VH-VL binders against GTPase-activating protein BEM2/IPL2 (BEM2). Designs and how they scored, part 12

Target 1, 199 residues: GTPase-activating protein BEM2/IPL2 (BEM2), of Saccharomyces cerevisiae (p39960r1967to2165)
Amino acid sequence: VPLEDVCERENTLIPTIVVKLLEEIELRGLDEVGLYRIPGSIGSINALKNAFDEEGATDNSFTLEDDRWFEVNAIAGCFKMYLRELPDSLFSHAMVNDFTDLAIKYKAHAMVNEEYKRMMNELLQKLPTCYYQTLKRIVFHLNKVHQHVVNNKMDASNLAIVFSMSFINQEDLANSMGSRLGAVQTILQDFIKNPNDYF

## First folded at step 6 (VH-VL)

Design fa1 (framework fv_fasinumab)
Fold by ESMFold2-Fast, scan of step 6:
Structure fa1 (fold): chain C 199 residues (1-199), chain A 118 residues (1-118), chain B 107 residues (1-107)
Amino acid sequence: as target 1 above (199 residues)
Amino acid sequence: QVQLVQSGAEVKKPGASVKVSCKVSGYTFTDYYIHWVRQAPGKGLEWMGWINPDSGDTYYAQKFQGRVTMTEDTSTDTAYMELTSLRSEDTAVYYCARGYYEDWFDPWGQGTLVTVSS
Amino acid sequence: DIQMTQSPSSLSASAGDRVTITCRASQDIRSYLGWYQQKPGKAPKRLIYAASSLQSGVPSRFSGSGSGTEFTLTISSLQPEDLASYYCQQYYSYPYTFGQGTKVEIK
């Protein structure tokens, strides 16, 4: 289901499933070695996804403190899967070329740092509200993971790699012959290291 | 135990299509991605793409874009890989492999030899 | 695409020998590398994932090391059943790519 439809249905700016999964990881998973890199049991990930679908993510009685969800990597894997399976990526199909073109120009030293940040902020503000708020929540979450790198071994560069495919659709990757994936990784790494420059 | 069993060898003429099957057993079919990898005779391994049997979503390597189609049949726990517009250089053993998302491949099917010759 | 280069392309060693195979990535792939064994006429089997993690059921004589662009697979005491081709594979970014393979023969 599209992100906008989920937010509209739930009357929220960020899908409840995203909020619940990220809060649980922040509560007990930030020091997990290989967080987001080491996959959880796909059976546990699918069971958790089905529990959200069947029991309702917005139901206040549904909790991740259940012994069924003991494995942190399953919670992390469920979140990663949710993002990857969105019909439209978080940069959106309509805007992903604008985001990646900006990063490519910046990497080629064709613009100064302050101009890049200003233009990036302008692009972010053009995203639909639910995309912007969801992206902001995710970036600050990944910044927390990055801050725990001594224990979890997942720095901003590692996180940018594992999440890059969630920010560009297969169609857009194919159309660019894969050249835009590096730009997405560059953007995400910068967002994760310096979230307050953009949000 | 977990097992991936592929369809038998095929001989095709240039320009034809081939459809290889991969039947899984010993686990829940929709719990794992299925990757496809090929190996030309005496050569190395080449990754082609993946399918998520739960959603039907696919990812194809750019080299095969427009010629490859990956599908699934959850009623028979079978994944398929169809390659069209066959050329002699498509002669290879085609493997399916189970993956955790996109991460790594274990186990592999036994392989299907596809020979493309005039 | 990330290019994976293995060395040597082939080697011949005696039972009990220590064997090393190296794999080089054309760019930094961190530890997103696996090693596969393929015996003649058989499908590949995973030996190592995450550059250094041993797959369950794989003999302890196999080990992986390295990060970034340089990786090594070591067989500490070569056995006759280790006659096979060995492949490294990066799963850092799409498309996933393999090294060209290293053929290991027993004298």
Scores: ipSAE 0.000, ipTM 0.436, lowest interface PAE 15.7, mean pLDDT 84

Design fa2 (framework fv_fasinumab)
Fold by ESMFold2-Fast, scan of step 6:
Order: structure tokens, then C-alpha cells, then sequence
Structure fa2 (fold): chain C 199 residues (1-199), chain A 118 residues (1-118), chain B 107 residues (1-107)
């Protein structure tokens, strides 16, 4: 289901499922070793997704404090799977080339850091509101994970690697022969380390 | 019961700065964004940006980037909007408005008239 | 930036008349559109959100329709208290933008 359709249906700018999953991880999962790298059981992830469908993500009676969801890696895995299953990635199909071209030029030393950040901010401002707000919420969440790196062993670089394929769809990746994946990693690493420069 | 009360009218000279306040009551200040919207006399509404009082995060419309600063004081439940390098075309009523993720502007403050003249 | 264009800029109608105001977006904004009423000397008040959803407490004579780039606000039976300026506003993309407004006067 497209992000815009979910947000429009729920009358929100960030899908309720995203907010609930991230809040639960922030409550009890920030110190989990290998958070987001060590996968939850596919069975547990699918059971959680089915529970959201059956019990309703917006229903007050639905709670992630259930013993069925004890393993934080299932919650983290559900979140990653939700992002990967979006029909359009958070950089959007229309703009992903603009984002990645900017990062490629920066990595090639074709522009200075101040110019890169200014132009990146301009691109972020062009995203649809629900994409911008959802991306911002995710970036600040990943910054919190990064801040707990001593305990969880997941720094900004590790998080950028594990989330990179959630921010570029298979069609865009294949059309670039994989060359844009490194650019996505560069963008995400910078966002996670320096969120206040961009949001 | 939910109210946004703004500071009084200001008269400034070109090149000066102005800081408008918006004091909220009747709800938890950190649960909603505060948006700023201005309206020049006889003209339409122009969105300036928002501040999230919970995090201190801000977003400024590009037209105002570099001249506007939005801040909050959670101890007094007050949001502020400061505009610098004032010009005559900045003469307007400045409104604060409560918003959420859906950008519902409800309620609005009563407005603060800022007049920029020599 | 998404440009919002309203028509007409002003209109005069009698109590009981049906009033229609149109709003056009420069690009597809789906249903991410609200309508605001601003009475003389007052701050604006939201009437409609999501293009067609009536804000709680707003009289049923107000309705919104449209999607994509063409939107309409209708007042089915104009009342004296409806004398105001009306603004459409997109919240699909930052910066948030408003139409230039339509002034509704009662004859």
C-alpha cells in the first residue's frame, strides 16, 4: 500500500504502524546487540504483521507489550520489512536520482560540504509532506540507536548499510547496475550522524 | 479552553528585528507543532514554518530562510518567532497556529500586527 | 512550490443562495487540501480537511469536493454570518501554500 494512501486513510503524516514500532524499540530495544543487523525470525515478523492486520494498528486494544512480541528483533524486523514493502521508497522514485547524484558529486570532491548540505536541504524540502515527516522520524530514531553504539554495536555506518536497500527500490538499483547503493549509504550515514543539519 | 495568546503590536524601522510570542494554554504544549503564518494588509495568507516544542526542531519556508528563527520555552509554554532585517513588505499580521502531523491549524492566535515604517 | 489559484477573487450573493468557490493546484496534491474561513478582523478557522471532510462543529451547509488538481468549496444556503474570505491550502508538500483568497459578500 503506498505511503501516501496509508497516511491519507489514517489522516496522519506518519503511518501509525511506523510510530508504534519505533516507539516500542525506543522503549526497550536501544541496547540490543546487533539491533537491525540480527534478523528476527521470519515467522515472528509475519505473525506481528498479521496481528497488526487482525487487531488493528490504530485500535487502542492492540499493544506491543504482549508476550508474543517479547523479542525486540521481531519488532525491528517488522519495521524494516514494512519499509522494503512500500511501493515507492522514502527518497521517492521521482527524486532518488537527484539525491544520489548529489551524493556522488560530493564523494568525487566536486563540491564543498557547505554547498552539499544546502542542496540536500533543498531536495528534502521537495519531498511530499508524508515522505518528509516519515523520513525525519526514522532518521532521529536511527540517531538514537547510533547514540547507544557502545551497547548495541550499531553505529551510523552499520545502520546506513542495513537500511540502504530500504531507501532505493529494486528497479532503480537494477537500472543503475548497483552504482547508486553506495550513494544511498553515504546519504543515510550523514543523516544519522548529523540529523540537525538536515531536519 | 485551548487558547493561543500572542504578544502586542510592534512598530519597527527598516533593518530592525522583531520577536513575536505565542503563549499556549489548555493542552500539553509538547504534543503539537506551532506554525507561523503571516498576512499583509489586504492580502492572503503566507506560511512561514513550524516548530516542534517537544524536540526544538524547526522547518522554515525557503523565502524566510536566514531571516527567521523559531524557538520555544517549555517552562512558560511559549513559542517565539523572530524575523530580522525587516523591510516595509514585512508589514503584516503574524499568526501562530496549533498544528499536528496533519497540519490542522486549530486554534489560531489572535494575531500580532507588525508595522515596518520609517 | 505548489501554486494555489482560486476563483473568483470576490463574489456577492443573497442569503439562501448557493455559493461555489474553485481552487486549482499547479500539481497533483491528491486530497491533501483544506479550506479556511476568515471573518473580518478575526483569525482563520478551518472548515474542511482532506478535500471533503467537514471539520467538527462546522455547519453542514459547507461541503468540499475534488481531488488531484481541481477542488470546490460549496455553501448550499448562504447565511449572513458567512460573510468572510475563504482560502484553500495544500498540505501535500512543504512549503505549505494558500490560495489568494475569495471574498464573499452578502447583498
Amino acid sequence: as target 1 above (199 residues)
Amino acid sequence: QVQLVQSGAEVKKPGASVKVSCKVSGYTFTDYYIHWVRQAPGKGLEWMGWINPDSGDTYYAQKFQGRVTMTEDTSTDTAYMELTSLRSEDTAVYYCARGYYEDWFDPWGQGTLVTVSS
Amino acid sequence: DIQMTQSPSSLSASAGDRVTITCRASQDIRSYLGWYQQKPGKAPKRLIYAASSLQSGVPSRFSGSGSGTEFTLTISSLQPEDLASYYCQQYYSYPLTFGQGTKVEIK
Scores: ipSAE 0.006, ipTM 0.544, lowest interface PAE 11.8, mean pLDDT 85

Design fa3 (framework fv_fasinumab)
Fold by ESMFold2-Fast, scan of step 6:
Structure fa3 (fold): chain C 199 residues (1-199), chain A 118 residues (1-118), chain B 107 residues (1-107)
Amino acid sequence: as target 1 above (199 residues)
Amino acid sequence: QVQLVQSGAEVKKPGASVKVSCKVSGYTFTDYYIHWVRQAPGKGLEWMGWINPDSGDTYYAQKFQGRVTMTEDTSTDTAYMELTSLRSEDTAVYYCARGYYEDWFDPWGQGTLVTVSS
Amino acid sequence: DIQMTQSPSSLSASAGDRVTITCRASQDIRSYLGWYQQKPGKAPKRLIYAASSLQSGVPSRFSGSGSGTEFTLTISSLQPEDLASYYCQQYYSTPYTFGQGTKVEIK
């Protein structure tokens, strides 16, 4: 289901499933070694995804503080799977070239840091509200994971690699022969390290 | 230097079992999955399963369920793959490989040739 | 299980030739596909990840393309050291599956 359709259906700015999964990881998973890198049980991930579909993400009685979901890596894997299954990437098909072109120019030293940040902020403000708010929530979450790197061994670079495929869809990746994937990773590393510069 | 070093070649009779080891160095053993992949002589690659050294959790491909067991020893940073009830078609080079992020396999061990002959 | 089918099973080409190997998935795997090179007696080595991203240290003559169910590996100018078997692999879902391989030789 499209991200904006979920937000409209739920009358929210961020899909409830995203909020619940990220809040649970922030509650008990930030020090998990290899968080987001070490996969959770596929059976547990699928069971959790199905529970959200069947029991309702917006149901006040549905809680992740349940023995069924004791494996933090299953919660993290469910979140990754949710992002993977979105019809459009978080930068959107319409804007991913603008985002990645900006990062490519910056990496080539064709612009100064201050100019890059200003232009990046302008692009972010052009995203639909649901995309912007969801991206902001995810970035601040990943920043918290990065802050716990001593315990979890997942720095901004590691997290950027793990999440890069959620920010560029298969058509755009194939059409660029993978050249834009590195640009996505550059953008995500900077977002994760310096979220207040962008949000 | 990240390295996966496997045990030496084995010759087994049909019906026997074999246990291949994969000792890792240069990284924290519990931070990555270990995958097992085999290759029969002159044939392609066949994925067998993975083990999570941190939890001991495993996943086995359906073809090997009931015959394969993957284990770990965190005190020696070693993963093991045991295959029982060996048949001639189990003759293969068995590889261990580290899971890299989205399950990309890098690096691989050097391989262990297991020959099943009567 | 997701079935991966490669074509051709083998090919012979001359040094400097453009070589193309195709890989088809039995269902949509998006861009969760890697390509591996295996030289005789050696373990496989990753060439391409995410269908089209070149692994660091791999020569630029190698490239990958495609998404969904159809993928290609191209060697733009075949070199003698490229004599090897090449395998595609999907990592979209378990069990992870490989194509049957393509053997590349210089005639």
Scores: ipSAE 0.006, ipTM 0.535, lowest interface PAE 9.4, mean pLDDT 84

Design fa4 (framework fv_fasinumab)
Fold by ESMFold2-Fast, scan of step 6:
Structure fa4 (fold): chain C 199 residues (1-199), chain A 118 residues (1-118), chain B 107 residues (1-107)
Amino acid sequence: as target 1 above (199 residues)
Amino acid sequence: QVQLVQSGAEVKKPGASVKVSCKVSGYTFTDYYIHWVRQAPGKGLEWMGWINPDSGDTYYAQKFQGRVTMTEDTSTDTAYMELTSLRSEDTAVYYCARGYYEDWFDPWGQGTLVTVSS
Amino acid sequence: DIQMTQSPSSLSASAGDRVTITCRASQDIRSYLGWYQQKPGKAPKRLIYAASSLQSGVPSRFSGSGSGTEFTLTISSLQPEDLASYYCQQYYDYPWTFGQGTKVEIK
């Protein structure tokens, strides 16, 4: 299901499944070594996704503090799978070239840092509201993971690498012959380290 | 011409460490990832991880975390893969491969046979 | 981990034959799949990326198809030089995993 349709159906700015998964990781998973790097079991991930569908992700009584979901990597894996299963990535097919072209120019020193940040903010404001709010929530979550790097071994660079494939769809990656993946990593690393510059 | 040239075959005892080198030429070393993939005799391919020579960032498959270390030397355009606490199951041909970021493998090194006896 | 299963594990065919190798992923990987050829004693070579895109320099007799969990590599007219093992690989999620391989022999 498209992200906008989920947010409209739930009357929310961010899908409830995203909020609940990220809150649970923030509650008990921030110090997990290799968080997001180590995949959870596919059986546990599918069981968790089915539980959201069956028990109602929007139900206030639904809780992830259940022995069925004790494996933090299954919660993290469910979140990664949700992002990859989105019909369109969070940078969107329509705008991913604008985002990545900007990062490529910045890396080539063709623009100063303040110009890059200004133009990046302009692009972010063009995203649909639910995409922007979901991206913002994810970035601040990943910043918290980054802050716990001493324990979890996942700094902003590691997280940008792990999540890069979730922010560019296969068609856009193939059309660029893989060249835009590094640009996505540059963008995500900067977002994770400096979220208040962008959100 | 783009080339990845690996170090020669090694014979090690269980519990030892091995460090395989991959020297690149014909392109800018820091523009591409280096991946490591191994193949046990008569078996399929197993991805081990990658290193980004530009940043020094690495990513290791969970199976090898704690035993593998990937490094680079930009002055000699050489990538290294060190595997510790060797077991007989680590007997394999170890390949380095140039990656387009995380995704593509082309070209590959000729491979380094590591034999762990006993 | 995502498991990749190939069938058949080996096949023998004559020059000019149409050969099809199947690869199944244990979960939906969309089109994040590549195919590699490994000739005896040599390192692998990439044939296909993004499930169906032909790598530059690879003969047009090779083609890939499929999405989600079922993928195929087809060699439309087998040549003697195609004697090799063929591997599928998913790059949808870490760790990247390969199929067990399909050995193609010429009769």
Scores: ipSAE 0.000, ipTM 0.445, lowest interface PAE 15.1, mean pLDDT 83

Design fa5 (framework fv_fasinumab)
Fold by ESMFold2-Fast, scan of step 6:
Structure fa5 (fold): chain C 199 residues (1-199), chain A 118 residues (1-118), chain B 107 residues (1-107)
Amino acid sequence: as target 1 above (199 residues)
Amino acid sequence: QVQLVQSGAEVKKPGASVKVSCKVSGYTFTDYYIHWVRQAPGKGLEWMGWINPDSGDTYYAQKFQGRVTMTEDTSTDTAYMELTSLRSEDTAVYYCARGYYEDWFDPWGQGTLVTVSS
Amino acid sequence: DIQMTQSPSSLSASAGDRVTITCRASQDIRSYLGWYQQKPGKAPKRLIYAASSLQSGVPSRFSGSGSGTEFTLTISSLQPEDLASYYCQQYYSFPLTFGQGTKVEIK
């Protein structure tokens, strides 16, 4: 289901499933070694996915405090799966080339850091509201994971690698012969390290 | 730096069992999955399953279900793959590989040749 | 299970040639595809992940492209050390599956 349709249906700026999964990880999973790298057992991930589908992500009676979900890596795995299943990536098909072209120019030393940040902020403000708010929530979440790197062993670089495929559509990745995936990783690494420069 | 070192070649008779070891070094053993992949002589790669050394959870490809058992020993940073009821078509090089849940097979062990013959 | 089919099964080319290997998935795997190189007598080494991302330390003459069900590995200027078998591998769903391999020989 399209991200905008979910937000409209729920009358929210961020899908409730994203909020619930990220809040639970922030509550008890930030020090989990290999968080997002080791997403937990297949059975637990599938059970959690089915529970959200059947019990509804917006149902307040649905809680992640259930002992079936004690394994935080399953919650992390469910979140990654949700992002993977989105029909359009978080940078959107319409704008991903603008984002990645900007990063490519910056890495080629064709612009200074302050100009890059200004232009990146201009691009972020052009995203649909639901995309922008969801991206912001995810970036601040990943920044918290990065801040716990001593315990969890997942720094901004590792997180950028594991999440990069969620930020570029398969169609756009194929059309660029993969040159843009590295740019996505560069953007995400910078967002995760310096979220207040962008959000 | 990061290394996966496997046990030596084995020659087994049909019906026997073989247990291959994979000793890791240069990283925290429980941070990654260990995948097992085999390759029959002159043929392609066949994925067998994975073990999560942190939890002991395993996943076995359906073809091997009932004959394969994957275990770990965290005190020696060693993963094991045991295959029972061996038949001639099990003759293969067996590899362990470090990975995440879905992917990232890097590095691989050097391989263990298991020959099943009478 | 997702079946991976490679073409050709073998090829022979000269140093400096452009080599192309294709891989087809029996169903849509998006960009969850890697390419591995296996030199004679050695364990496989990852070259490409996410269909088109070059693994760190791999020479830039290797590139990957494609999405969905059709994928390509390209070696832009074949070198003697590239003599190997190449395998595509999907990691979209379990069980993980490999293509049957393409053997690259140098004339």
Scores: ipSAE 0.005, ipTM 0.492, lowest interface PAE 12.6, mean pLDDT 84

Design h16E (from b2 with heavy chain D31E; framework fv_disitamab)
Fold by ESMFold2-Fast, scan of step 6:
Structure h16E (fold): chain C 199 residues (1-199), chain A 118 residues (1-118), chain B 105 residues (1-105)
Amino acid sequence: as target 1 above (199 residues)
Amino acid sequence: EVQLVQSGAEVKKPGATVKISCKVSGYTFTEYYIHWVQQAPGKGLEWMGWINPDSGDTYYNQKFKDKATITADKSTDTAYMELSSLRSEDTAVYFCARGYYEDWFDPWGQGTLVTVSS
Amino acid sequence: DIQMTQSPSSVSASVGDRVTITCKASQDIRSYVAWYQQKPGKAPKLLIYAASSLQSGVPSRFSGSGSGTDFTLTISSLQPEDFATYYCQQYYSYTFGGGTKVEIK
């Protein structure tokens, strides 16, 4: 299901599944060593994904404070899988080239930092409301993970690498021959380190 | 052009240690993980582990965690894999390969043959 | 631990033949499957990623299909340079299939 259809169906700005998964990680998973890096059980991830689909887990009555979901890495894996399986990535197919071209110019020293931030903010404002709000929620979540790096060993650079494939769809990645993946990492690392510059 | 170039073939005696290098070029070393894969003579591929060159973090296949040590040197854009306490069953071609976490491998190094014989 | 069971172990084929190789995962791995080609004395080369996406520069006669637990690599019209060993890989936690040797009939 497309992200905007989920938000419209739920009458929310951010999909309930995203909110519930991120809140659970923030509650008990921020100090997990290798959070998002160490794979959860694929069986547990699939079971959790199916529970959200089948038990009405996206409504307010479903809880992750259940012994079935004790593995933090399965919750983290479910979240990554949800992002990667979105029909369109959070930068959107329509705008991913604009985002990545901007980062490529910045890395080539073809623009100054303040110009880059201004233009990046302009692009973010062009995203559909549910994409913007979902991206903002995720960025602030990843910033919290980054703040716990002493315990979890996952800094902004590690998180950017782990999540980059979730922010560019396979068609756009293939069309660029992988050249835009580094640009996505640059964008995500900066967002995670400096979320208040962008959101 | 993106390339991974590995060190040359090694012949070692049982009990020895060997260290294989994988030098990368044509991309930013810290933007990708480096994976290591073992292939015994006439056999298939077996994943050993990865390193994130930016952080130095590693993750191992449990089969290899007491045998292999993976490291990276950002100053030389080189990843290393060290095999300790070599036995005849460690005779294999060892490949490095570029990839991300939960991602495919492209490109691969040319492979390094390690022969363990008395 | 996710097992990848690849079949057949070998196939004898002629130039122009259609060749199909299958790979079965012990668990639902969605589309986290890649296919590699390896020629004697050489490193593996990526052909297909995400179960069905053709790697840039790979001839269109190669195609991948499948999702969940059952995956297939197809070579629609075998060429002389295609005689090689082929491996599937799940890349959620990195296990390879046992390989399929495509050899001259």
Scores: ipSAE 0.098, ipTM 0.701, lowest interface PAE 5.8, mean pLDDT 88

Design h18F (from b2 with heavy chain Y33F; framework fv_disitamab)
Fold by ESMFold2-Fast, scan of step 6:
Structure h18F (fold): chain C 199 residues (1-199), chain A 118 residues (1-118), chain B 105 residues (1-105)
Amino acid sequence: as target 1 above (199 residues)
Amino acid sequence: EVQLVQSGAEVKKPGATVKISCKVSGYTFTDYFIHWVQQAPGKGLEWMGWINPDSGDTYYNQKFKDKATITADKSTDTAYMELSSLRSEDTAVYFCARGYYEDWFDPWGQGTLVTVSS
Amino acid sequence: DIQMTQSPSSVSASVGDRVTITCKASQDIRSYVAWYQQKPGKAPKLLIYAASSLQSGVPSRFSGSGSGTDFTLTISSLQPEDFATYYCQQYYSYTFGGGTKVEIK
């Protein structure tokens, strides 16, 4: 389902499934070695995704503080799966090339850091509200994971690589001959390390 | 032109160690993982593990965890796979391939045949 | 541990035939499936990724379909260069199907 349709249906700025999954990881998963890198059981991930679909993400009685969901890597895996299954990138299909072109130009030393940050902020402000708020929530979550790197072994570079395919859809990747994937990694690594420069 | 070029065929005795190289060109080495895949003679493909060249982090298939060691050298844009305590059942073609965590493989190296015989 | 069961193990076909290869995952893997072609003495070549996306440069006679546990690779009109072994792969945790050898009739 498209992100905007989920937010409209739920009357929220961020999909409830995203909020609930990220809050649970922040509660008990930040020190998990290999968080987001080590896969959870696909059976547990699918069971959790189906529970959200069947029991309702917006139902206040639905809780992740349940023995069924004790495996934190399954919660993390469910979140990654949700992002990858979105039909559109969090940069949006309409703007993903603008974001990646900007990063490519910056990596080629065709602009200074101050100009890059200004232009990146301009692009972020053009995102639809649901996309912006969801991206912001995710970035600050990944920054928290990065802050726990001593225990979890997942720094901003590791996280950027793990999540890069969740931020570029398959047709945009194919159309660029893979050149935009490195750009996404550059953007995400910078966002995770320096979230207050952008949000 | 993106290329993964592997070292040449090796013939080893049981108990020996072999180290296979995979040199990349045509892209930024640290932007992609390198995966390793084993193919025994006349058999199918079996995934062995991956390395993130940027961090040095590795992940192994449980079957190969005690057998294979994957490393990368950023200064030469080369990934390596070392097999220890070689036995006859390690005879296979070994491929490196570019990919990511939870992603497909493209391109592949040409393969390196390792033969273990006494 | 996810098993990928590929069928048939081999198929004999003529040029112009429609060839269908199936792959079944032991667990729901969504669309995390790729298909590869391997010719004797050569490395595998990516044909399809994300279950149904055609890799650039691959002829349109190749198509992939399916989601969840059941996946199919179809060659709509077999050409001489298509006689090869084909592998499915789930890339959630990287297991390959057993392969399907497409042989000349």
Scores: ipSAE 0.024, ipTM 0.647, lowest interface PAE 7.5, mean pLDDT 87

Design h18W (from b2 with heavy chain Y33W; framework fv_disitamab)
Fold by ESMFold2-Fast, scan of step 6:
Structure h18W (fold): chain C 199 residues (1-199), chain A 118 residues (1-118), chain B 105 residues (1-105)
Amino acid sequence: as target 1 above (199 residues)
Amino acid sequence: EVQLVQSGAEVKKPGATVKISCKVSGYTFTDYWIHWVQQAPGKGLEWMGWINPDSGDTYYNQKFKDKATITADKSTDTAYMELSSLRSEDTAVYFCARGYYEDWFDPWGQGTLVTVSS
Amino acid sequence: DIQMTQSPSSVSASVGDRVTITCKASQDIRSYVAWYQQKPGKAPKLLIYAASSLQSGVPSRFSGSGSGTDFTLTISSLQPEDFATYYCQQYYSYTFGGGTKVEIK
């Protein structure tokens, strides 16, 4: 389902599944070694995604404190799978080239830092409201994971790699991994380290 | 032009150690993970593990965790895989490949044949 | 471990033939499947990713389909350069199928 349709259906700015999964990880998963990198059971991830679909993600009675979901890596895996399977990624098909071209110019030293940050903020403000709010929530969550790097061994660089494929549609990416995917990693690493510069 | 270029063939005696290199070019080395894959003569492909060159973090297939050590040198844009206590069953072509967490492999190195003979 | 069962192990075919190769995953892996072509003495080459997406530069006679546990690679009209071994891969936790050798009839 498209992100905008989920938010409209739920009457929310951020999909309830995203909020619930991130809050659960923040409660008990921030110190998990290899968080987001070590795969959870695919069976458990699929069961959890199906539970959200069947039991209603917007239902206040649905809880992740169920013994079925004790595996933190399954909660993390469910979140990644949800993002990766969105029909359009968080940078959106319409704007991903603008985001990545900006990062490519900056990395090539064709742009100064002050101009890069200004233009990046301008692009972020052009995102649809639900995309912007969802991206902001995710970035601040990943910043918390990064802050726990001593225990979890997942710094901003590791997190940028793990999540890069969720921020660019695979159809847009095609075989340009040497340029656009690297650009997404550069953007995400900066967002995770310096979220207040952008949100 | 993205390329992964591996070191040349090696012939080793049982009990020896061998270190294979994979030099990357045409992209930023620290932006991608490097995976290693074993292919025994006339057999299929078997994944061994990966390294994130930026952090130095590694992850191994349980089968290879006591056999293989994967490292990376950011100053030379080169990933390495070391095989210890070589035995005849380690005779294989070893490939490096660029990839990500939960992602496909592209491109691949040309492969390095390691022959263990006595 | 997620097991990928690939069939057939070999197929004899003529130029112009339609060739189909299948892979079955032991668990639901959604669309986390890639297909590779390997010629003797060479590295594998990516053909298909995300179960059905054609890699740039790969001829359109190659196509992939499937989701969940059942996946298929199809070559609609076999060419001389297509005689090779083909491998499926699930990339959720990186296991390969056993390979299918496409041989001259």
Scores: ipSAE 0.437, ipTM 0.814, lowest interface PAE 3.7, mean pLDDT 89

